# VHH binders against CTO1 family protein C17G9.12c: the designs that were tried, part 35

Target 1, 274 residues: CTO1 family protein C17G9.12c, of Schizosaccharomyces pombe (q9uue0)
Amino acid sequence: MLYIVDFDETITTYDTIHLLAEAVNKPEEWSVISDKYWQEYLAWREALPHSTTLTSYLPLLGGSRYLEEASIKRIEKSQYFSGLSEGALDNIVQLITLRAGFVEFINALVPDLRVSKTIFHVLSVNWSARVIEQTLLHHTDLTADLLCVHANDFDFDTSTNTTNGRILARNASSLLMNSTDKVREFRRIVQTDAVSSPLNVVYIGDSPTDFGCLQISPISILMRSNQKYYDILSRFEDVQLVDISEFPVQKAVPGKKIIYTCSDWCAIQKAFLA
Key: E = the ipSAE of ESMFold2; O = the ipSAE of OpenDDE; V2 = 0.75 times the mean of E and O plus 0.25 times the DockQ between their complexes.

## First folded at step 25 (VHH; framework vhh_7mjh_2)

Design w3 (from v5 with F102Y; at its last read DockQ between E and O 0.79; V2 from the best seeds 0.80)
Fold by OpenDDE, fold request of step 26:
Structure w3 (fold): chain B 274 residues (1-274), chain A 118 residues (1-118)
Amino acid sequence: as target 1 above (274 residues)
Amino acid sequence: EVQLVESGGGLVQPGGSLRLSCAASGFTVSSNYMSWVRQAPGKGLEWIGRIYTKGRTSYNPSLKSLVTISRDNSKNTLYLQMNSLRAEDTATYYCARDQVAYTGKDYWGQGTTVTVSS
């Protein structure tokens, strides 16, 4: 199995991306940037039409990319993330908590990964690939050779060994800013790592940023972090939500994408590693 | 599972004060950016203000003098204190877990209605 997994509220217990901003510790400057993003998002959100299918919803969701791009540009222009050391970023790791069962799942999976020489993939919008990587390496039996984190990250000035305020893509063809970008990179990963077994791909996510990947992955799992997202999917005519305990479903409803739902990683472990 | 439940709305006279509450479950309020947003009848969403994870607050400049956002971590509850209410403050008030960097991950309560009328 090839695993491609979201980070925040899929692996973690809460959205942790704000910890990056806090690492800089310029709350006033950040509030200017973040408030602008939020206000623009509110306007965008209000203008969104309703969708009855996941297929029709995804392009609309993808339409928010310009907001994300604008925000990143503001961040870079402001030089907000300039001057951070690697140590400062790594210190964020201790503030991140992982969902119950995740560590056990990974540790159970690692032997298989080693034998098959398969990489565990984390795919995250924005964020810091470094921090994600360090988090997983710190808490699990994963080693660097078994893990690939696809996310944005900070560029470093080699002379000062601190961030220079720029944001780059790591292990991605371009910046990961929204759901559309995740789909792009999902396809790229699958093309590279699942050529021999295209049906043995599992995507795990929790939010609308993951909906695109959930739609196209052979095996899709929604981590039930928020009932809202479950409800959104449940209303789509082209989606069939099924509890992970019923994996694998033998008879799919024609025209509907099966998305398995779970509340913890123990259920995932039971489904795939038992 | 995540829930936000607003309360405290009702009828109030002009010049009056009101404190709205937003009780959260399934997540920690202090671990998220939280906002109050309102929508008047027939109008669009209006951002009121925000409280950050470390307690800093931001406000809509047009409303700053009239509102205060706070939270009680022990109760996992967000508050909106409104003073000197006017007729134009009549709206449904929502608390929301804010977007930080992920499109679509905001979460809203059902709202509580405030009517300012003599």
Scores: ipSAE 0.856, ipTM 0.941, lowest interface PAE 0.6, mean pLDDT 95
Fold by ESMFold2, look of step 25:
Structure w3 (fold): chain B 274 residues (1-274), chain A 118 residues (1-118)
Amino acid sequence: as target 1 above (274 residues)
Amino acid sequence: EVQLVESGGGLVQPGGSLRLSCAASGFTVSSNYMSWVRQAPGKGLEWIGRIYTKGRTSYNPSLKSLVTISRDNSKNTLYLQMNSLRAEDTATYYCARDQVAYTGKDYWGQGTTVTVSS
């Protein structure tokens, strides 16, 4: 299996982006930046037309690029994330809780990872690939050679060994900000790993940034972090939601993409590894 | 199961005050950024303000003198106090678990309606 997996609310119990901002401990400056994003998001959300299919919904999600870019530019212009040490970023790991069953699932997978019988990637719009990596290395039997994280990351100033305020792509062709960006990088991961060993591909995610990858992956799993996202997908005419306990589906409805659903990693382990 | 339930809406006279409540379940209010947002009939969404995880608040500058956001962590409940209400404050008021990135991760209650009229 080639596993491509989202981080926030898929591997973690809760979203972690605010923990990055809080580590800077400049709450007045942060509120100027983040309140502006939220207001721009509200305007975008209100202007979003209704859609009855996932196929028609995905281009609308791609329209969010301007507001995500504007937010990153405000962050960079203000230098908000400048001056963080590696240790300050690593301390955030202690605040992160993993979703039930993930540690057991990954540790059971490690022997197959070591012999390349399976492959594991994280694909995320998060701003710190370092925090993602350290979380996984700290809590699981994964080693750095078994893990590849495709996300954004803080750039470092070599003269001070602290962050320089810029956000850059890590193991990706450009910044990862929305569903369209994740599809771009999903395809690059599959093309790289399919050249030498054509593994079956599983995408696991929880939210609208994952919807593009959920549409195109051979095996797609929605982690039910939020009933809202299940409800959105359930109303699309071109989607069939199926509990992971029924994997693999024997008879698919023609014209519909099967997306499996689960609430924890124990269910995934039962379906794939037990 | 994540749930947000707004309450406390209703009819109020101009110049009056009202406190709205938002009971949360399935997550911890104090571990999230929480917002109040309103929508007047036929109008767009208007952000009222936000409370951060450490308790700091920020407000729409046009409303700052009229509103106060607070929370009670023991009840997992968010509040909006509104004073000196005017007819233009007639709207549906929503509480939301909001976001600072990653479009579509917000969660909203069903709203409570406030009508300001004589």
Scores: ipSAE 0.763, ipTM 0.917, lowest interface PAE 1.1, mean pLDDT 90
ESMFold2 (binder alone), look of step 25: mean pLDDT 84; pTM 0.840
OpenDDE, look of step 25: ipSAE 0.845; ipTM 0.943
ESMFold2, fold request of step 26: ipSAE 0.724, 0.679, 0.740; ipTM 0.907, 0.895, 0.908
ESMFold2 (binder alone), fold request of step 26: mean pLDDT 85, 85, 84; pTM 0.851, 0.848, 0.849
OpenDDE, fold request of step 26: ipSAE 0.759, 0.762; ipTM 0.916, 0.917
ESMFold2, last read: ipSAE 0.762, 0.726, 0.085; ipTM 0.920, 0.905, 0.550
ESMFold2 (binder alone), last read: mean pLDDT 84, 85, 84; pTM 0.846, 0.851, 0.848
OpenDDE, last read: ipSAE 0.734, 0.770, 0.840; ipTM 0.907, 0.916, 0.937

Design w4 (from v6 with S101A; at its last look DockQ between E and O 0.85; V2 from the best seeds 0.71)
Fold by ESMFold2, look of step 25:
Formats: sequence, C-alpha cells, structure tokens
Structure w4 (fold): chain B 274 residues (1-274), chain A 118 residues (1-118)
Amino acid sequence: as target 1 above (274 residues)
Amino acid sequence: EVQLVESGGGLVQPGGSLRLSCAASGFTVSSNYMSWVRQAPGKGLEWIGRIYTKGRTSYNPSLKSLVTISRDNSKNTLYLQMNSLRAEDTATYYCARDQVAHTGKDYWGQGTTVTVSS
C-alpha cells in the first residue's frame, strides 16, 4: 500500500507552523508579517463564491496562490527565519504531540516498509521538512531510509551552518502552498513510487489543502481534526462521506467520490492492518 | 467539537461602550491565534485585531484607539472591549481562530450583532 499523508493535524494533534515562527522570538516582526497574511486571507475568503460540488470548489482553493506567495516573499525579504541552527529547529520537535494511534500504526508498518511491501510519504505545505522528519524519527521506529517528506524547507548557509532566510521546496518540483500544489506532487509520487496498481494508494489528510488529493486518490481518508471540514465536504453533491469502519464500501453512490472518515489512527489500523 | 460562541451584542447609544465575549470549547484559546472580525451590513469583513499565544495583541490601525482584546484563560474566553461607539460600528462581530498560512484552517463563531443607534 502506498501511503501519502498530511502532517499538521493529521499526524500531529495541532498545527505546528506557528511554532516555527515563535522559535525565532521576534514577535513584533512576526506580527507585521502574519497580520498582513490574515488580512489578505480575509479579503480572499470574502470573495469566495458558494460551491455545491468539490469539483467546482477545488479551482477556487487554487486561487489562494498569490496570497501564499506574498506571505513567503515578506518572510524572505525581512530575513525573518535567518540564523536558525539545526539544533534550534530540533528543539521545536519537543513541542509537538502526535495524534492518538499514529505511533502504533507506523511502528506496525515498519517491517513491511523495510521490505518495500508498503511505502510511506509525508506531503505537507509546512515550512520545515526537517522538523517533520525529526518529529517522525524521534517518536517512531521509522529510520530515514523508510521515510520520504515532500514539503518546504529552510535553506541553509553552508558557511555559517544556519538558515539563510529562504524557504525552498524539498522533494518537490516547486513550493507547496495550497491544494493544487499538493495534487501536483501527489501525482508525481504515484507515478514514480507505486508498488502496484493505483488502486493501492491511500491519501490521508484533514483540511482544505488536502481536498484535491482526497478527490483524486483511489482510497481517501479525512482525519476529522475539525467538524468544519467534515461539514464542508458533506454538503457537496459529488462527495460521499463514510466512516472508516465500513472500509471497503461494497457499493458507492454513482457520481460521488467516497471519502472515508475517522478521528484517530487506531481506526485506520483496524481497517487496514487488522 | 470545536465551538466559538459570541455574546454581549445588542443596542447601544452613540458614545457608549460594550464588552463582547467569545466562549471557546474543544480547544484552548491561549494555544491559538485568535481574532475579532466584524461585518457591517452590506459590507465586507473588517479585521479588528488579534491576540497571540503569549498574549501580545495587534490591531487594525483604524480601530486601535477604540478597541481592546483580552482573554481569560481560566474561562477559555476571548473578549473585545469597544468604546466611543458610533453608528458606523454597527455590525456583526465574529470571534475567529485564525491562521498564519495556508487557507481554510480558520474557525468562526456565529457572530453577535451590535447596533449603535439613538
């Protein structure tokens, strides 16, 4: 089985991106950057038309690229993340907690990962692939050779061994900022790393940045991190939400994409590994 | 289940003051960035201000002298104090758990209506 999995609020209990910013400890500079993003987001959100299908909603989510790019450019121009050591980034790992059942699920997969019977990828819009990697290596039996993280990452100045203030794509063709970017990289992962037919691909995510991948993956799982996202998907005429305990569904409703739902990784383990 | 419930709205005379409350459940207010946002009838969303995890506040410069955001961590509640209210402050006021990147992770209450009228 090829697992492609979101990080924040899917693997972790809470979104971790603010932890990256707060580790710099320049709250005045951070508020200038992040308040501007929030105000641009509010304007974008207000202009968003109503959608009755996931198919029509996804292009609207892709329209957020300009505000995500503007935020990254403000961060880079201000040099906000310049000067962080690898150790400073690794200290953030201690602040991160994982969703119930994830450690058990992954540790149960490790034997199959070692023999390539299954494959595990993280696909994330997060700004630090390093923090993602170190979190997983610290808390699970995963080793670096069994894990592939597709995310953004801080670039390093080799002369100082500290971050140089730029944010670059890691294991991805370009920056990962929204649902459209995740779909692009999802397809690249599947085209190069599938161990069997596409019917053995599972995408697991929790939020709108995952909605594109949830639509196109053969097996799609919504981690119910927030009832809002369940409610959004449940209103779409082209989506069928099904509790993961019923996996695999014997008969789908014609014209609807099945997205399985669960609240923790224990439920996924029961459905796939029991 | 994550929930935000605003209260304290109502009719107020010009020049008056109000304190709005936002009771949160299903998450910890002090572990998140929280905003107040308002929407006047027929108008777009207007950001009022934000409180950060460590308690720093930031405000829309146009409103800074008129509003104060605070929170009570023991009650898991966010507050908006508004003073010197004018007719143009008539709006629905929303509490939101906001975000610093990547669209769609915000969560909003139902809003509370403030009407400033003689």
Scores: ipSAE 0.791, ipTM 0.926, lowest interface PAE 1.0, mean pLDDT 91
Fold by OpenDDE, look of step 25:
Structure w4 (fold): chain B 274 residues (1-274), chain A 118 residues (1-118)
Amino acid sequence: as target 1 above (274 residues)
Amino acid sequence: EVQLVESGGGLVQPGGSLRLSCAASGFTVSSNYMSWVRQAPGKGLEWIGRIYTKGRTSYNPSLKSLVTISRDNSKNTLYLQMNSLRAEDTATYYCARDQVAHTGKDYWGQGTTVTVSS
């Protein structure tokens, strides 16, 4: 089975992007950048129409790309992250808390990954693939040969081990900024790693940036980090939410995508590794 | 389950003060950026201000002198102190867990209505 998993609030207990910003410790400058983004986001959010299907909702989500791009451009132009060291990013790892059961799940999975020579994939819009990678390698039995993090990352100078403040794609064809981008990379990963077993692909996510992948993955799991996202999905006519304890559902409702739901990784382990 | 519940709204006279509360559950307020926003009748959303994870605040320049955002970590509650209220401050006020970038992760309460009238 091929796992493609979101990071923030799927593997972790809370979003970690603010930790990156705080590592720079320029709160006044960050406030200017983040406030601008939030104001623009509010305007976009307000204008966003409600959809009755996931299919119709996804293109609307994709419309936020200009906000994300603008934010990244502001960050790069301001040089906010310029000079940040790899060491400083590594120090963030200790501040990150993983969700209950995740470590146990991964450690139970690692032997199977080694036998099957299957990579565990993380797919995230986070700005530090490094932090994601270090977090997983630090807390679990995963080794670098079994893990691939598809995310954004800071552009580091290899000689100084500091970043010029630019944000680039790592293990992705281009920047990962929204649900549409994740779908792009999801398809790429599946094409590469799941050619022989296309039905044995599991996507696990928790937020709207994951909705596209949840729609197209053979097996989809929503981590219930926020009831709001569950509620949104529950209202879609082309979605059927099912508790992971009922995996696998034998009869799919025509025209509906089954998305399993869980509250922790223990439930996922029971469903797939028990 | 994530939940935000605003309270403290009501009728107030011009020049009056009001403190709104936002009780959060299912997540830690101090671990997130939190904002107050408002929407006047027939108007769009207006950002009021934000409190960051380390307690720093930022405000809409047009409202900065009139508002203060704070929180009580022990109560997992966000506050909005408003002074010198005017008729144009009449609105439904919302607290929100902010999205800082790319994640599509925001969460709003049901709002509390403030009416400023003589």
Scores: ipSAE 0.541, ipTM 0.817, lowest interface PAE 1.2, mean pLDDT 93
ESMFold2 (binder alone), look of step 25: mean pLDDT 82; pTM 0.828

Design w5 (from v6 with S58Y; at its last look DockQ between E and O 0.05; V2 from the best seeds 0.00; counts 0 for: pae E 9.9 > 2, placed apart)
Fold by OpenDDE, look of step 25:
Structure w5 (fold): chain B 274 residues (1-274), chain A 118 residues (1-118)
Amino acid sequence: as target 1 above (274 residues)
Amino acid sequence: EVQLVESGGGLVQPGGSLRLSCAASGFTVSSNYMSWVRQAPGKGLEWIGRIYTKGRTYYNPSLKSLVTISRDNSKNTLYLQMNSLRAEDTATYYCARDQVSHTGKDYWGQGTTVTVSS
């Protein structure tokens, strides 16, 4: 089975971007950047029309791309992260809290990954693939040969071990900024690693940026980090939410995508590794 | 699951004061950037201010009303103290875990309504 998993609030208990910002420790400057994004986001969110299907909702979500692009450009232009060291990022790892059961799940999975020579994939719009990678390698039995993080990353100079403040794609064809980008990379990963077993692909996510992947993945799991997102999905006519404890559903409702839901990784472990 | 519940809204006279509360569950308030946002009738959403993980606060410079954001870590609760309220402060007030990332994640409560009227 091939796992493609979101990071923030899927593997972790909270969003970790603020930890990156805090590593620089210029809150006033960050406020200028983040407030601009926040205001634009609020305007965008307010103007977002309601959809009755996930299919019709996804293009609307994709419309937020200009927000992310603008924000990244602001960040780069401001050079907010310029000069940040790899060491400073590495120190963030210990500040990250993983969701209950995740470590146990991964550690139980690692032997199977080694035997099958299957990679565990993380797919994230996070700005530090390094932090994601180090977090997983530090807290679990995963080794670098079993993990691939598809995310954004800071552009580091290897000679100075500091970043120029630019954000680049890592293990992705281009920057990962929204749901459509994640779908792009999801398809690429599946094309590469799941050619022989295309039905044994599991995507796990928690937020709208994951909705595209949830729609197209053979097996889809929503981590219930926010009831709001559950509610949104529950209202879509082309979606059927099912508790992971009922995996696998034998009969799918025609015209509906089954998305399993869970509250922790213990439930996922029971479903797939028991 | 993440949940935010605002309270403390109501009717207040101009010049009055009000303290709103935001009880959080499913996450630690002190471990996140938290903001207050409001929406007046017929208007768009407006950011009020933010409290950082280390307790630092930052406010919308466009606001003329006196506001103070604080939190009680032991209660996992966020507060918004408002003084010298005006009619234009009439709005539904929301607490939010800040959209600091670009993931499209949006965490805020159902809001509490404040009406400033004589």
Scores: ipSAE 0.609, ipTM 0.834, lowest interface PAE 1.1, mean pLDDT 93
Fold by ESMFold2, look of step 25:
Structure w5 (fold): chain B 274 residues (1-274), chain A 118 residues (1-118)
Amino acid sequence: as target 1 above (274 residues)
Amino acid sequence: EVQLVESGGGLVQPGGSLRLSCAASGFTVSSNYMSWVRQAPGKGLEWIGRIYTKGRTYYNPSLKSLVTISRDNSKNTLYLQMNSLRAEDTATYYCARDQVSHTGKDYWGQGTTVTVSS
C-alpha cells in the first residue's frame, strides 16, 4: 500500500502552524500578519459560488492562490520567521498532540516499510517539514529513511545556523499552498513510486486542501476532524461517503466517488492491518 | 505562578446557550494571545478560537456563528459564549495562552465540562 497522508488535523489533533508563529514570540507583529490573511480568507470563502459537485468545486478551491501567496510575501517581507534555531523548531514537537491510534498504526507498519511492502509519505501545506519529521520521529518507531515529507520548510542561513525568513518547498516542485498544489504533488509521488507496478494508493486528509487528492486517489479516506467538511462533501452529487468499517465497498454507485470516513486511526488500522 | 481556571460548564439542552469563564493569575490576559480549545470524549483537541492582544478574534470556521470570545481586563478573565448548542458540542473546554514566551511556557487550564443532552 502507498500511503499519502495530510499532517495537520489528520495526524495531529489540531492545526500546528500557529505553534511555528509562537516560537518567534512576537505576538503583535504576528497579529498584523494573521489578521490580514484571515480577512482575505473570509472574503474569498464567502464569495465562492454554490457548487453541486466535487468536480466543479475543485477549480474554485484553486482560486485561493492569490491570498496564500500574499500571506507568504508578507511573512517574508517582515522577516518574521528569521532567527529560529533547529533546537527552537524541535522544541515545538513537545507541544504537538497526535490523533488517537496514529502511533500504533505507524508502528504496526514499520516492519513492512523496512522491506518496501508499503510506503509512507506526508503531503502538507505546513511551513516546516522539519517539525513534521521531528514530530513523527519523536513519537513513533519511524526512522528518517522510512519517512518522506513533502511540504514547505524554513530556509536556513548557513553562517548563523538559524532560519533566514524565507519559506521554500521541500520534496516538491514548488510551494504547497492549496488543493491544486497537493494534487500536483500527489501525482508526482504516485508516478515516482508506482512506475512499474502500481501499489494500491490511499490518500488520507481532513479538509478542503485535501479534496482534490480525495477525488483522484484510488482509495480515499476523510478523517472527520470537523463536521463542516463532512457536510460539504455529503452534499455533492458525485460523492458517496462511506464509513471505513465497510471497507471495501463491493458495489459503487455509478458516477460517484467513494470517500471513506473515520474519526481516528484505530478504525483505519482495523480496516487495513487487522 | 501562572494559573488558568475554567468555570461555567454543566448540563444544557440542545439549542441552549452557555458562557464559560477563564480566570487568569500570574500574567495579564490582554497582553497575550489567548485561545479556547475543546476535547470531546474519545477525540483529540479541537481549536475553537483565538483573541489577540489587540482584541480581534478569529474562530474555527465550523464554529464561527456559534461562539464568541471576549475578555474583561478589569477581572483578568477570558470568556467563551456558546449558542445553539448541539450534542456534538459535548466536551471538556480549556483556555490556554497560545503564545510561547522565551521567559516561560504557555499554560493550560484544568478544563470545564459541557454536556449537551435532552
Scores: ipSAE 0.006, ipTM 0.193, lowest interface PAE 9.9, mean pLDDT 84
ESMFold2 (binder alone), look of step 25: mean pLDDT 84; pTM 0.840

Design w6 (from v5 with F102W; at its last read DockQ between E and O 0.87; V2 from the best seeds 0.79)
Fold by OpenDDE, fold request of step 26:
Structure w6 (fold): chain B 274 residues (1-274), chain A 118 residues (1-118)
Amino acid sequence: as target 1 above (274 residues)
Amino acid sequence: EVQLVESGGGLVQPGGSLRLSCAASGFTVSSNYMSWVRQAPGKGLEWIGRIYTKGRTSYNPSLKSLVTISRDNSKNTLYLQMNSLRAEDTATYYCARDQVAWTGKDYWGQGTTVTVSS
């Protein structure tokens, strides 16, 4: 199996993005940037039409990319992260907690990864690839050769160990800002790593940023971090939600994408590694 | 299960004060950015203010003098204190776990209605 997994609230117990934002101790400056983003988001959200299918919903979600892009541009223009050290980023690792069963799952999976020479992929919008990587390497038996994190990160100067405040893509063709970006990189990863077994790809996510990948992945799992997202998917006519305990479903309902649901990583381990 | 439940709305006279509550479950209020947003009948959403994870607050400049956002971590509850209420403050008030940045993971309560009338 090829695993491509979201980070926040899929692997972590809570949305940790604010830890990254607040790695720089300039709360007033950040509030200006963050408040602007939130207000623009509110306007966008209010104008968002309803959809009856995941297929029709995804393009609408994709329409939010300009908000993320604008926010990133503001961050870069303000030089908010300028001067931030790699050490400061690494300090975030200790503040991140992982979902129950994840470490056990990964540690059980690692031997299989080594035998099959398969890489475990993390795919996250925005965030910091460095922090994600360090988090997983710190808490699990994963080693750098078995892990690839696809996310954004800061442009660091190795001579100074500080960033100029620019945000770049890491292990991605371009910045990862929304669901369409994730789909882009998902396809790229699959094209590279799943050529011999294109049907043995598992995507695990928890939020709307993951919906695109959930739709196109051969095996899709929704981590039930929030009932809201489950409810959204449950209303779509072209989606069939199934508990992970029913894996694998032998026949899908015509016209519907099967998305498995689970509440913890123990269930995933039972489904795939037992 | 994540849930936000607003309460404290009702009828109040002009010049009066009101304190709204937002009880959260399934996540920790102090670990998230939380906002109050309102919507008057027939109008769009209006941002009231926000409290950050470290306790800093920010407000809509037009409402700053009239509102205070706070939280009780022990109760996992968000509050909105409103003073000197006016007729134009009549609206449904929502608490929300903010989309902090880059995630699209906002979550909203059902809202509580405030009516300011003599």
Scores: ipSAE 0.834, ipTM 0.933, lowest interface PAE 0.7, mean pLDDT 95
Fold by ESMFold2, last read:
Structure w6 (fold): chain B 274 residues (1-274), chain A 118 residues (1-118)
Amino acid sequence: as target 1 above (274 residues)
Amino acid sequence: EVQLVESGGGLVQPGGSLRLSCAASGFTVSSNYMSWVRQAPGKGLEWIGRIYTKGRTSYNPSLKSLVTISRDNSKNTLYLQMNSLRAEDTATYYCARDQVAWTGKDYWGQGTTVTVSS
């Protein structure tokens, strides 16, 4: 089984962006950057057409790239994330809580990971692959050789061993900013590193940046982090939401993509590892 | 489940004051960035201001003298105090759990209508 898994609110209980920003401890400078993003987002959101299918919705979500690029450019121009040590980033890890059942699921998976019967990837728009890696390594039996994180990361100045204020792609062809970028890298993971056919691929995510991967993955799981996202998907005419306890469904409705749903990793473990 | 419920809207006379409330459930208001946004009839969305996790506030400069955002963490409730109201402040007022990146994670209440009229 090839697992490709979102991080924020899929593996973690809460979104971690605020933890990254607050580690810098420059709240006035952060407010200038983040208020501008929010205002630009409001304008984009207002212009967004309504859609009744996931297929027509996904290109609209892809239109958000310029918002994320503008935000990263403001961050880099201001040097907001410059000067963080590896230790400062690692201290964020102790503030992160994991969703129920994840540690147990991963630790049960480790024997198969070691012999390559299963592969585990994280695919995220997060800005710190290091924080993702350290979170997983500190809380689970994963070792660095069993884990591949595809995300953005803070670049380091080797002369100071601190971040230099730039955000770079890590294990990805370019920055990961939205649903379209995640689909691009999902396809790369499956094609370049795939050990199995599409029938053995599972994508797990919780929110709109995952919707593209949820559409194209052979097995798709929505982690129900927020009822809003369940409701959005449930209204699409080309989507069928099915509780994970019914996995695998033998007879799909023609023209509808099955997306399984669950509230925690215990349900996933029961469906896939027992 | 995440829920935001605005209240306190209604009819107010020009020059008057009004306090809107936003009761949150399913998440902790003080652990998130929270915004007030309004939409006047026939107009687009207008950001009013934000309160950060540690209580710092920021405002749309055009509205700064009119409004104050606060919260009561024990009641998990966000507030918008509006003063010296004008007819142009007639709008639907929304509270939102907003976002600073990674689109699609915002959550909105249903809004409460404020009408400023004689």
Scores: ipSAE 0.735, ipTM 0.906, lowest interface PAE 1.2, mean pLDDT 90
ESMFold2, look of step 25: ipSAE 0.713; ipTM 0.899
ESMFold2 (binder alone), look of step 25: mean pLDDT 82; pTM 0.821
OpenDDE, look of step 25: ipSAE 0.811; ipTM 0.936
ESMFold2, fold request of step 26: ipSAE 0.673, 0.718, 0.718; ipTM 0.889, 0.903, 0.901
ESMFold2 (binder alone), fold request of step 26: mean pLDDT 82, 82, 82; pTM 0.829, 0.828, 0.824
OpenDDE, fold request of step 26: ipSAE 0.827, 0.775; ipTM 0.930, 0.923
ESMFold2, last read: ipSAE 0.616, 0.423; ipTM 0.874, 0.771
ESMFold2 (binder alone), last read: mean pLDDT 82, 81, 82; pTM 0.825, 0.817, 0.827
OpenDDE, last read: ipSAE 0.774, 0.764, 0.787; ipTM 0.917, 0.909, 0.921

